# Ledger of designs, part 45: miniprotein binders against q53ft3

Target 1, 195 residues: q53ft3
Amino acid sequence: MFGCLVAGRLVQTAAQQVAEDKFVFDLPDYESINHVVVFMLGTIPFPEGMGGSVYFSYPDSNGMPVWQLLGFVTNGKPSAIFKISGLKSGEGSQHPFGAMNIVRTPSVAQIGISVELLDSMAQQTPVGNAAVSSVDSFTQFTQKMLDNFYNFASSFAVSQAQMTPSPSEMFIPANVVLKWYENFQRRLAQNPLFW

## First folded at step 17 (miniprotein)

Design rc4
Fold by OpenDDE base, look of step 19:
Structure rc4 (fold): chain B 195 residues (1-195), chain A 97 residues (1-97)
Amino acid sequence: as target 1 above (195 residues)
Amino acid sequence: SDEEELIILAKWAAILLRKALDMARKGNTERAKYLIEMAIEYLREIEKLATTPEEEEIVEQAIEAAQEALQLLEQGKPDEVEEILREAIRLLRELYQ
């Protein structure tokens, strides 16, 4: 349902579901990460009146996870880019992941998506520096990330004849990826902050 | 694919029911009802996508549980809804685990 993309890294489409309404991506070597894109994968939107609160977690000095609200994804805003480089020394806030026993590995940060009611989301305040402020930097980053994603995804393209049945895995046709890429580029060109 | 769609719908339905449970606990009965109703809509779509007897049975049981929860809320019995909703969520997990 959700994807996570870091520039220069492989796209993540398989979130760990840690609760019915909570999904987590692991970000290894998080100190080298400046920006993260979170997006909806699916053809099926959020249920009416729902969206996703996007959180970032890094280990504190005690090795405990510090979660910070980055922002939101919704049906109206199905993707978002977040700057996380400046958050690594921040203080933790109240977060929906605190009660979860999430296995953490050293140097691995996490992106958490909590599916929430929109009215509840409206009451939440993201960290101020998580939003990409520069349109130009955002556009450049997004383009690089898109290119990287496309290149990565295309490198795994196999013909149907080459596919090994794996009922636990979902397969996306290459043409769908391309279509998504083209649509995203179009939207980006129209409004770099369309998300 | 239909199977992929079923899985996604099941996840959404489970989320809706979980939120309904939370709302019921908070005393937001009307919102809980609304969420359950939405979940039932998703469950009906899942029912259409079900291809195995096991899936059909799971979905049917989940619908029944959701309907029962809704009825209990209408009767002013929110305390009795939690167990039923948990069961419905458990059933749905069987569809996407």
Scores: ipSAE 0.774, ipTM 0.920, lowest interface PAE 0.5, mean pLDDT 85
Fold by OpenDDE base, fold request of step 18:
Structure rc4 (fold): chain B 195 residues (1-195), chain A 97 residues (1-97)
Amino acid sequence: as target 1 above (195 residues)
Amino acid sequence: SDEEELIILAKWAAILLRKALDMARKGNTERAKYLIEMAIEYLREIEKLATTPEEEEIVEQAIEAAQEALQLLEQGKPDEVEEILREAIRLLRELYQ
């Protein structure tokens, strides 16, 4: 029913069912994880009026689990991206997961999904900055890509005085690259989906 | 596959009944009724997918339990519903465990 994805790792589609309404994924080596995607597998949706509250659990300095509400998945939002890298020092929140026989390996975290009524979910407050908006993620990625390209291209910049004649080679003025970069950024800022 | 679908539906039905139990405990009778009714709809779909006599029997018993729970709620007896719903959930677990 649920899947969990960490970049560079195999997708998990078999959650441990710890109760009728509670599912858990193990995340080994969680300290290396920045983002996690939680999603519905898409075979059968939530029953009407229900969704999933998504929690993250990591061991504290004493090896005790700290649970935090990351956000939600619903029929209207069947997948969500969560940033977990910044949560490792956060305060625990109230959670519906009891004492689970969690393999208390210090390096393993958990993603928990609790199936809840939508009206109950509306009363819950996720931890700040955990939910990554799709728009923000896209904008951040695009900006990083643009910056990477600009930095790469600029590293090859030479002055006219530094140029050696190479009749077989085509040259693009650095100002053209800069102008393109500035124009693209402007368009992106106006409409992230301008294309 | 039909088998995979049956398992998923059984899990959803069990979740619905579990939530109904929670609502009944909280005294939210109307919500509990609604959840049980929805669970029965899922159970009817499971019944269509059942291929073995064992599966058919489990689903039939779960439907009967859910209907009894619903009737008890209609009668204003939420305290008597918990055991019946637990049994229905137990039955459904046999379909997906």
Scores: ipSAE 0.769, ipTM 0.913, lowest interface PAE 0.5, mean pLDDT 88
Fold by OpenDDE base, fold request of step 18:
Structure rc4 (fold): chain B 195 residues (1-195), chain A 97 residues (1-97)
Amino acid sequence: as target 1 above (195 residues)
Amino acid sequence: SDEEELIILAKWAAILLRKALDMARKGNTERAKYLIEMAIEYLREIEKLATTPEEEEIVEQAIEAAQEALQLLEQGKPDEVEEILREAIRLLRELYQ
C-alpha cells in the first residue's frame, strides 16, 4: 500500500506492518539521508475520510527512538517529500507507535505511517521545515535523484568491445537511459508534478 | 492481481475496524458505525474476490462479526463491541498474513 524512496537507494514497497493501522520502513545509514519520499503504491486508495500521518524516528544518545511528525499523505496528495537531515537534533513529538521494542542499530532510522481519520490529522502539527513545500525544492530533489540514477547507471557503462559475452543476460543501451533522462528532465521542467 | 487486491482490501477493512474500535471506546458511536459500515463494503468486495473455501469462510465470519458489532452499537452497547471487532480483525489478518 505504501512505498518509501531515498535517492540513490532501492525503492521500498514492503513496509513492516506493526499494527492494523501502522506501517514502518527501516532506513539504514540514516545520517546520510537528506530527503525521503513517501507515497501510495496506487493500487487502492485510502478509505473515504482517511489518510496517513508520516513520522520519522531516529535513536537518541541513549538509543531510545525519537519520533517526529513529518507530514501527511492522502488520496488528494498520494506522495510527499520530506527533508529529514535537519531533524536529527530535534525534540521528539507525541506519536502513535508506542514503545516498539525494535532492536535498533544506532545507524537505522524509521519512517512510520499511521493511517488516521482526516479530521484527526487536521489536529496534528508537523515539525517545521520537514515538508518540501516549494516547487523549486521539489524540482531540485527530483533533479538530484535523476542525476544519482544516471551516475549510477553510467558507472556500469562499457563499450561493446569491452563487453563480456553473456547470452543469457539482457542489456540496455546507454543511449536509452540517456534519452529517458533527457525526456524526464524536459517533462520535469514543464511540470514538476507531471507524474 | 485479484489476490493482491484481496490482500489490500483486507488490510483496509482491518484498519477501518480498528478505527471503529477506537471510536467505540471514545464513545463516538456514530463514527464507529460509519467505519464498520465502510468495512462491510470492503468485506463484500473481498467476498467477490475470494477463490478458496478458507477465504470465503473467513470473509463470511468477518462480515457476521462486523454486522453484530454494528447492531450492538445501534442498541447502545459500545462496551460489548470491542471483543467482536477484535475477532473480526483477527480473521482479516489471516487473509494477508
Scores: ipSAE 0.765, ipTM 0.913, lowest interface PAE 0.5, mean pLDDT 87
Fold by ESMFold2, look of step 19:
Structure rc4 (fold): chain B 195 residues (1-195), chain A 97 residues (1-97)
Amino acid sequence: as target 1 above (195 residues)
Amino acid sequence: SDEEELIILAKWAAILLRKALDMARKGNTERAKYLIEMAIEYLREIEKLATTPEEEEIVEQAIEAAQEALQLLEQGKPDEVEEILREAIRLLRELYQ
């Protein structure tokens, strides 16, 4: 039904179903994660008039989990990117790790998806630091990075007639950069999340 | 595959019936009836995909329970639907667990 992706990690497709209408993904080492992508799997969409509210939670050391609304996935927006790196900043003014006598280990956070009626979702407000992005927005960001790298590398191009011997330096033929650029664009057009 | 499709449809049908129960508890009878009618549409698609006698029996019982709940709501008896909707949801859980 749902998938969860963190950049640089394998996609998770096996959510734990904790109720008829609630699904959970574990996020180990969550403190190293800046963004998470939540998306719908399969060919059978939400029933008409329904969608998914997406939450983030981390347990504290001695308390109940605190769930924060990140945003939504719907049939009209079946994938979304959420920023989670800023959600912990409001807990305390300084990092207490250096003053503590107790050894602490990273905790496992969770992404929760609650299937709800769209009317109920319309009255919910995501937390202010959570960013909601579409696949189109992520594609645009990635295309800008691709263009930036190509323009940077090509700005150093020189002809063979302009070269002077520099035995301590290494060079890359310009056509290698162009081929990389063209291959990356093709892969991005086929799957914006391939990298 | 047909089995994978059946499982997803069963999960959606169970969610629809859960939301219908919630609406009946709040007195929103018209919304509850609409959600049950949608669930029955999903159950009839499950019926077409069922391949074992156990699956066929489960979906038939779930349809009967959903139709009874719909009749009770039509008769203005929303207080009487909770047990039968819970039974329908339990039956659907057997299809996807």
Scores: ipSAE 0.700, ipTM 0.887, lowest interface PAE 1.0, mean pLDDT 77
Fold by ESMFold2, fold request of step 18:
Structure rc4 (fold): chain B 195 residues (1-195), chain A 97 residues (1-97)
Amino acid sequence: as target 1 above (195 residues)
Amino acid sequence: SDEEELIILAKWAAILLRKALDMARKGNTERAKYLIEMAIEYLREIEKLATTPEEEEIVEQAIEAAQEALQLLEQGKPDEVEEILREAIRLLRELYQ
């Protein structure tokens, strides 16, 4: 029914159903995630007059779950991108070990989807700055990847006069793609949506 | 596949009946009737996809329960629909496990 996508990770398509109208995806290592895409799978849409309220949950400093409404998916807006990085840190983070550097155990957050009547959803207010443009961010992501690759590869261009005689062609050294891959993967590991 | 489609339709039908039960509990009989009628449309689509005797029996019983609930609401007996709708929802759970 629903899918959940984080850049650099496998798409999740098998939500845990915790009630007739409630579905959950686990997000391990949630602190490294900046954006999440939630979308409808398949060709069977919500029934008329219904939609989905999308929530993000993470444990607070006491280990208690904190749930925040991110926004909605509906038949008219069947996919949405939510920024969660600002939600994880929160204003006035109560970090108890300030300047001390301690290693925190990875923890699991959740994306929850609650199927609701549309008029019930109209009474709900999402947290600020969570929603971004729906699928345009992913098309822009792919365009930026293409532009980034082109700009990087072009910086290593060598004319054919400098290499094997094939004067009507431009050649790119084989290791340029490798360097791009290594650098891009490093940046993705640090910030999957770094643009 | 047809089985995957049947499961999704059963989940939607169960949600529709759950919301209908909520509306009946609040005294919103007209909206409860509308949601049950919509659920029956989904149940009839499930009926077309059912391929085993168990699936056929489950959906038949769910349709009968939903139609009985609708009739009780038409008769002005909303207090009598709770058990019937809960049974229909339970039957649909058996269908999507």
Scores: ipSAE 0.698, ipTM 0.881, lowest interface PAE 1.0, mean pLDDT 76
Fold by ESMFold2, look of step 17:
Structure rc4 (fold): chain B 195 residues (1-195), chain A 97 residues (1-97)
Amino acid sequence: as target 1 above (195 residues)
Amino acid sequence: SDEEELIILAKWAAILLRKALDMARKGNTERAKYLIEMAIEYLREIEKLATTPEEEEIVEQAIEAAQEALQLLEQGKPDEVEEILREAIRLLRELYQ
């Protein structure tokens, strides 16, 4: 039903359904994440009059979840980019340690999607700095993802002379990845929303 | 695929019935009836996609439950729909779990 995408990571398409109308994606190592993309997966849209409220949750110092409304996905806007980097520092206050390297521990945050009636969503107010333009920020985000994917796939490249038989595995020629990368880059520059 | 489409439709139908139950609890009977009517439309689409006798029986029972809930709301008996809607939702979970 829903997908969640972070630059440099595999797309998640298998949300944990925690209620009929509530879906959750885990975000490990969330402190390294600046943006997330949330989108409708599949061909069947929301029922008429309904949409999805998108939340971000991180554990506070006591390990308790702190949920913040990022924004919405609807049939009219079935994908959205949300900035979460500013949300991980509480009120967004300046710190006296701002230039200092801060040791961080691994932790898991969550993206939650609550399916709601549109008139109920109209009464909800997202946190002010989470919404991002789908044009400029999406292009920059997607370019970084594209570079990361290409570098990842290229790190596994071998020449034909270096290959050993492995009949139980599938392989993709490296030039297919390069052609995809070049084509996607071109299309993204022409129409950032072609997806 | 038809199986994937059936699962998604079942999830949407269950959500519609959950929202209908919420509206009935809040006394918004007209909104609850509207949501049940939409859920029945989704159930009819699921009926077209069902391929096993088990799936056909589940969707038939869910339709009957949704229609009974709608009838009770039309009769001004919103307090009596909760158990019926919960059973319909439970039936739909069998299709996608």
Scores: ipSAE 0.721, ipTM 0.895, lowest interface PAE 0.9, mean pLDDT 77

Design rc4
Fold by OpenDDE base, fold request of step 18:
Structure rc4 (fold): chain B 195 residues (1-195), chain A 97 residues (1-97)
Amino acid sequence: as target 1 above (195 residues)
Amino acid sequence: SDEEELIILAKWAAILLRKALDMARKGNTERAKYLIEMAIEYLREIEKLATTPEEEEIVEQAIEAAQEALQLLEQGKPDEVEEILREAIRLLRELYQ
Protein backbone atom coordinates (compact mmCIF):
# COMPACT_ATOMS: atom_id res chain seq x y z
CA MET B 1 0.00 0.00 0.00
CA PHE B 2 2.84 2.36 0.82
CA GLY B 3 6.36 2.82 -0.41
CA CYS B 4 9.38 4.53 1.03
CA LEU B 5 12.33 5.75 -0.99
CA VAL B 6 15.71 7.04 0.07
CA ALA B 7 18.07 8.14 -2.65
CA GLY B 8 20.75 5.58 -3.30
CA ARG B 9 18.80 2.84 -1.58
CA LEU B 10 16.34 0.21 -2.68
CA VAL B 11 12.71 1.16 -2.65
CA GLN B 12 10.84 -0.23 0.30
CA THR B 13 7.41 -1.54 -0.55
CA ALA B 14 6.77 -3.76 2.43
CA ALA B 15 5.92 -1.77 5.49
CA GLN B 16 5.57 -3.41 8.82
CA GLN B 17 1.94 -3.22 9.77
CA VAL B 18 1.90 -2.46 13.47
CA ALA B 19 -1.86 -1.90 13.54
CA GLU B 20 -4.69 -1.99 11.03
CA ASP B 21 -4.19 1.69 10.36
CA LYS B 22 -0.45 2.04 11.04
CA PHE B 23 2.53 1.15 8.92
CA VAL B 24 6.25 1.48 9.62
CA PHE B 25 9.40 1.49 7.50
CA ASP B 26 12.83 1.09 9.00
CA LEU B 27 15.54 3.48 7.90
CA PRO B 28 18.99 2.13 8.71
CA ASP B 29 21.84 4.62 8.96
CA TYR B 30 19.35 7.44 9.12
CA GLU B 31 22.00 10.06 9.85
CA SER B 32 23.12 9.89 6.26
CA ILE B 33 19.61 10.50 4.95
CA ASN B 34 18.57 13.97 3.88
CA HIS B 35 15.28 13.28 2.18
CA VAL B 36 12.69 10.54 2.20
CA VAL B 37 9.94 9.99 -0.32
CA VAL B 38 6.74 8.41 0.89
CA PHE B 39 4.18 7.33 -1.66
CA MET B 40 1.18 5.17 -2.30
CA LEU B 41 2.03 2.04 -4.26
CA GLY B 42 -1.25 0.78 -5.42
CA THR B 43 -3.98 1.55 -7.84
CA ILE B 44 -6.49 1.59 -5.02
CA PRO B 45 -6.67 5.00 -3.40
CA PHE B 46 -7.41 5.90 0.19
CA PRO B 47 -11.00 5.42 1.18
CA GLU B 48 -13.02 8.55 0.74
CA GLY B 49 -12.30 11.05 3.47
CA MET B 50 -9.05 9.38 4.52
CA GLY B 51 -5.34 10.00 4.10
CA GLY B 52 -2.02 9.23 5.72
CA SER B 53 -0.13 11.17 8.34
CA VAL B 54 3.58 10.60 7.88
CA TYR B 55 5.82 10.55 10.92
CA PHE B 56 9.53 10.27 11.46
CA SER B 57 11.09 8.69 14.50
CA TYR B 58 14.69 8.83 15.60
CA PRO B 59 16.39 7.80 18.79
CA ASP B 60 17.16 10.55 21.25
CA SER B 61 20.27 10.71 23.39
CA ASN B 62 18.71 8.13 25.68
CA GLY B 63 17.82 5.83 22.83
CA MET B 64 14.13 6.59 23.12
CA PRO B 65 12.21 7.23 19.93
CA VAL B 66 11.28 10.80 19.18
CA TRP B 67 8.37 11.04 16.77
CA GLN B 68 7.65 14.04 14.59
CA LEU B 69 4.89 14.64 12.09
CA LEU B 70 6.45 15.28 8.71
CA GLY B 71 3.33 15.78 6.66
CA PHE B 72 0.67 13.97 4.74
CA VAL B 73 -0.09 11.80 1.78
CA THR B 74 -3.56 11.81 0.28
CA ASN B 75 -5.39 10.81 -2.86
CA GLY B 76 -4.73 14.33 -4.10
CA LYS B 77 -1.07 14.08 -3.12
CA PRO B 78 -0.16 10.42 -3.30
CA SER B 79 3.55 11.11 -2.87
CA ALA B 80 5.56 13.51 -0.77
CA ILE B 81 9.19 14.39 -0.19
CA PHE B 82 10.34 15.07 3.33
CA LYS B 83 13.57 16.52 4.60
CA ILE B 84 14.64 14.67 7.72
CA SER B 85 18.27 15.75 8.10
CA GLY B 86 17.41 18.83 10.10
CA LEU B 87 14.97 17.15 12.45
CA LYS B 88 17.47 15.34 14.65
CA SER B 89 17.33 18.00 17.34
CA GLY B 90 13.61 18.58 17.30
CA GLU B 91 11.20 18.13 20.15
CA GLY B 92 8.98 15.12 20.10
CA SER B 93 5.34 15.53 19.17
CA GLN B 94 2.26 13.56 19.97
CA HIS B 95 2.08 10.53 17.76
CA PRO B 96 -0.25 7.57 17.33
CA PHE B 97 2.45 4.86 17.34
CA GLY B 98 2.63 4.40 21.09
CA ALA B 99 5.57 2.84 22.88
CA MET B 100 6.68 0.61 20.10
CA ASN B 101 9.52 -1.60 21.20
CA ILE B 102 11.64 -0.43 18.37
CA VAL B 103 14.81 -2.44 18.38
CA ARG B 104 17.09 0.10 20.00
CA THR B 105 19.57 0.20 17.22
CA PRO B 106 20.83 3.74 17.55
CA SER B 107 21.41 4.00 13.82
CA VAL B 108 17.91 3.07 12.73
CA ALA B 109 15.09 5.55 12.32
CA GLN B 110 11.54 4.89 11.21
CA ILE B 111 8.94 6.32 8.92
CA GLY B 112 5.46 5.80 10.24
CA ILE B 113 2.25 6.19 8.29
CA SER B 114 -0.98 6.51 10.20
CA VAL B 115 -4.12 6.28 8.12
CA GLU B 116 -6.48 8.90 9.43
CA LEU B 117 -9.59 10.84 8.60
CA LEU B 118 -8.85 13.96 6.61
CA ASP B 119 -10.63 16.19 9.09
CA SER B 120 -8.45 14.83 11.86
CA MET B 121 -5.35 15.38 9.75
CA ALA B 122 -6.32 18.99 9.25
CA GLN B 123 -5.91 19.52 12.98
CA GLN B 124 -2.35 18.25 12.94
CA THR B 125 0.63 20.55 12.50
CA PRO B 126 3.68 19.14 10.77
CA VAL B 127 7.12 20.12 11.93
CA GLY B 128 8.44 23.10 10.08
CA ASN B 129 10.43 22.64 6.89
CA ALA B 130 9.92 18.88 6.72
CA ALA B 131 7.60 18.97 3.77
CA VAL B 132 9.47 20.05 0.71
CA SER B 133 7.19 21.73 -1.73
CA SER B 134 8.20 20.93 -5.27
CA VAL B 135 8.85 24.58 -5.99
CA ASP B 136 10.62 25.26 -2.75
CA SER B 137 12.67 22.13 -3.10
CA PHE B 138 13.68 23.08 -6.56
CA THR B 139 14.53 26.60 -5.54
CA GLN B 140 16.44 25.42 -2.51
CA PHE B 141 18.29 22.83 -4.51
CA THR B 142 19.15 25.33 -7.17
CA GLN B 143 20.27 27.86 -4.63
CA LYS B 144 22.43 25.29 -2.88
CA MET B 145 23.87 24.22 -6.19
CA LEU B 146 24.69 27.81 -7.02
CA ASP B 147 26.24 28.40 -3.64
CA ASN B 148 28.23 25.23 -3.93
CA PHE B 149 29.51 26.20 -7.35
CA TYR B 150 30.38 29.71 -6.28
CA ASN B 151 32.16 28.53 -3.17
CA PHE B 152 34.02 25.91 -5.13
CA ALA B 153 35.09 28.29 -7.86
CA SER B 154 36.01 31.02 -5.40
CA SER B 155 38.25 28.65 -3.50
CA PHE B 156 40.54 28.64 -6.51
CA ALA B 157 40.68 32.39 -6.81
CA VAL B 158 44.18 33.84 -6.88
CA SER B 159 45.54 37.29 -7.37
CA GLN B 160 47.53 38.12 -10.45
CA ALA B 161 50.65 38.11 -8.34
CA GLN B 162 49.87 34.60 -7.17
CA MET B 163 49.29 33.21 -10.61
CA THR B 164 51.68 30.66 -11.98
CA PRO B 165 52.15 31.07 -15.69
CA SER B 166 50.27 28.37 -17.54
CA PRO B 167 50.00 29.32 -21.20
CA SER B 168 47.91 26.29 -22.03
CA GLU B 169 45.21 27.20 -19.53
CA MET B 170 42.35 29.62 -19.83
CA PHE B 171 41.52 31.83 -16.89
CA ILE B 172 38.19 33.33 -15.93
CA PRO B 173 38.14 36.40 -13.71
CA ALA B 174 36.47 35.77 -10.37
CA ASN B 175 34.25 38.79 -10.83
CA VAL B 176 32.71 37.14 -13.88
CA VAL B 177 31.67 34.19 -11.75
CA LEU B 178 30.22 36.53 -9.15
CA LYS B 179 28.29 38.51 -11.73
CA TRP B 180 26.95 35.32 -13.21
CA TYR B 181 25.92 34.12 -9.78
CA GLU B 182 24.13 37.34 -8.93
CA ASN B 183 22.38 37.44 -12.25
CA PHE B 184 21.31 33.83 -11.98
CA GLN B 185 19.96 34.35 -8.48
CA ARG B 186 18.00 37.35 -9.62
CA ARG B 187 16.48 35.42 -12.48
CA LEU B 188 15.73 32.45 -10.27
CA ALA B 189 13.97 34.67 -7.77
CA GLN B 190 11.85 36.13 -10.52
CA ASN B 191 11.04 32.83 -12.17
CA PRO B 192 12.34 29.53 -10.84
CA LEU B 193 11.71 28.06 -14.28
CA PHE B 194 13.38 30.77 -16.32
CA TRP B 195 15.58 28.27 -18.16
CA SER A 1 -3.73 -9.05 -10.05
CA ASP A 2 -7.11 -9.81 -8.59
CA GLU A 3 -5.41 -11.37 -5.62
CA GLU A 4 -3.34 -8.28 -4.94
CA GLU A 5 -6.41 -6.13 -5.29
CA LEU A 6 -8.29 -8.32 -2.86
CA ILE A 7 -5.53 -7.97 -0.30
CA ILE A 8 -5.41 -4.21 -0.62
CA LEU A 9 -9.17 -3.90 -0.37
CA ALA A 10 -9.16 -6.13 2.67
CA LYS A 11 -6.58 -3.91 4.32
CA TRP A 12 -8.64 -0.82 3.60
CA ALA A 13 -11.77 -2.46 4.89
CA ALA A 14 -9.97 -3.41 8.07
CA ILE A 15 -8.73 0.15 8.48
CA LEU A 16 -12.23 1.49 8.05
CA LEU A 17 -13.59 -0.90 10.63
CA ARG A 18 -10.80 -0.01 13.02
CA LYS A 19 -11.61 3.66 12.63
CA ALA A 20 -15.26 2.87 13.13
CA LEU A 21 -14.40 1.10 16.35
CA ASP A 22 -12.46 4.12 17.52
CA MET A 23 -15.36 6.41 16.68
CA ALA A 24 -17.79 4.15 18.47
CA ARG A 25 -15.62 4.29 21.57
CA LYS A 26 -15.61 8.05 21.40
CA GLY A 27 -19.37 8.12 21.14
CA ASN A 28 -19.37 9.37 17.58
CA THR A 29 -22.04 7.00 16.42
CA GLU A 30 -22.83 8.69 13.14
CA ARG A 31 -19.25 8.66 12.01
CA ALA A 32 -18.86 5.06 13.07
CA LYS A 33 -21.90 4.14 10.99
CA TYR A 34 -20.53 5.96 8.00
CA LEU A 35 -17.20 4.16 8.23
CA ILE A 36 -18.87 0.78 8.59
CA GLU A 37 -21.05 1.47 5.58
CA MET A 38 -17.98 2.30 3.58
CA ALA A 39 -16.29 -0.86 4.79
CA ILE A 40 -19.26 -2.88 3.61
CA GLU A 41 -18.83 -1.40 0.16
CA TYR A 42 -15.23 -2.58 0.13
CA LEU A 43 -16.30 -5.98 1.40
CA ARG A 44 -18.75 -6.33 -1.44
CA GLU A 45 -15.95 -5.61 -3.88
CA ILE A 46 -13.79 -8.20 -2.17
CA GLU A 47 -16.61 -10.68 -2.45
CA LYS A 48 -16.53 -10.24 -6.21
CA LEU A 49 -12.81 -10.93 -6.24
CA ALA A 50 -12.93 -13.95 -3.97
CA THR A 51 -11.89 -17.13 -5.76
CA THR A 52 -11.90 -19.66 -2.95
CA PRO A 53 -14.72 -20.86 -0.73
CA GLU A 54 -12.66 -19.84 2.26
CA GLU A 55 -12.33 -16.27 1.02
CA GLU A 56 -16.01 -16.14 0.24
CA GLU A 57 -16.90 -17.35 3.69
CA ILE A 58 -14.59 -14.86 5.37
CA VAL A 59 -16.03 -11.98 3.40
CA GLU A 60 -19.58 -13.07 4.05
CA GLN A 61 -18.93 -13.31 7.76
CA ALA A 62 -17.26 -9.92 7.76
CA ILE A 63 -20.24 -8.38 5.98
CA GLU A 64 -22.60 -9.93 8.48
CA ALA A 65 -20.53 -8.64 11.35
CA ALA A 66 -20.39 -5.16 9.87
CA GLN A 67 -24.14 -5.15 9.31
CA GLU A 68 -24.74 -6.28 12.85
CA ALA A 69 -22.52 -3.50 14.10
CA LEU A 70 -24.57 -0.98 12.13
CA GLN A 71 -27.78 -2.30 13.61
CA LEU A 72 -26.39 -2.08 17.10
CA LEU A 73 -25.30 1.49 16.54
CA GLU A 74 -28.76 2.32 15.25
CA GLN A 75 -30.19 0.80 18.39
CA GLY A 76 -27.94 2.97 20.54
CA LYS A 77 -25.72 0.12 21.71
CA PRO A 78 -22.19 1.27 20.87
CA ASP A 79 -20.66 -0.77 23.67
CA GLU A 80 -21.69 -3.99 21.99
CA VAL A 81 -20.15 -2.98 18.68
CA GLU A 82 -16.49 -3.26 19.65
CA GLU A 83 -16.35 -7.02 19.89
CA ILE A 84 -18.16 -7.46 16.61
CA LEU A 85 -15.89 -5.05 14.80
CA ARG A 86 -12.82 -6.73 16.26
CA GLU A 87 -14.06 -10.02 14.93
CA ALA A 88 -14.66 -8.53 11.51
CA ILE A 89 -11.14 -7.12 11.50
CA ARG A 90 -9.75 -10.48 12.56
CA LEU A 91 -11.55 -12.14 9.70
CA LEU A 92 -10.17 -9.64 7.23
CA ARG A 93 -6.65 -10.22 8.51
CA GLU A 94 -6.96 -13.79 7.34
CA LEU A 95 -7.21 -12.46 3.80
CA TYR A 96 -3.95 -10.52 3.85
CA GLN A 97 -1.84 -12.16 6.59
Scores: ipSAE 0.761, ipTM 0.912, lowest interface PAE 0.5, mean pLDDT 88
Fold by ESMFold2, fold request of step 18:
Structure rc4 (fold): chain B 195 residues (1-195), chain A 97 residues (1-97)
Amino acid sequence: as target 1 above (195 residues)
Amino acid sequence: SDEEELIILAKWAAILLRKALDMARKGNTERAKYLIEMAIEYLREIEKLATTPEEEEIVEQAIEAAQEALQLLEQGKPDEVEEILREAIRLLRELYQ
């Protein structure tokens, strides 16, 4: 009925149904996740006048679930990408293991989908900065990041005549960065979620 | 597959009936009737996909319950639909659990 995708992970298509109208996907190691995509599976859409409210949940320091509304999925927008990295913060303090190269213990958050009437959804307010409202918006954002990195790296390009001896310094030919940029751009156009 | 499609349709029908029950409780009889009518359309599609006698009996009983709830709402008896809709929802749960 629903799918959930995180870049670099296998797609999840088997939500846990916790009520007639509520579905959940587990997100282990959620602190390493910045974005999730929620989408409709198959060819059987929501009934007319209905859609899905999408929530993000993580355990607080006491292990209690904290649920936050990310946004919506509807027949008119059957897939959406949501940013969750800004929603996981709130420690307000550091812990002693952050300076060490510690293997991260997996933790589990959840994506919840509540099927609701559209007029009920119109009165709900998502948390700020959560919705990256379409695949086109995700692609546009990613393209801007790609352009920004390429322009930054290119500003340091020098010819061999401009180089000074620097035995401790590593150099990358400028065309390698360009080839990477062009390859990334082509793959992004082919599949915006490949990375 | 037809089995997967039957399960999804049963889930949608159960959700429609739950929302109809909520509307009936709020006194929104017209919205409740509309949602039940939509649920019946889903139930008739399930009927076409049913492959076992158990599935056929369940969907038949769910249709009868939904139709009775419609009649009670048309008669101005929304207080009497709750038990009937809960029974239909319970029947549909057997199709997808």
Scores: ipSAE 0.658, ipTM 0.869, lowest interface PAE 1.1, mean pLDDT 78

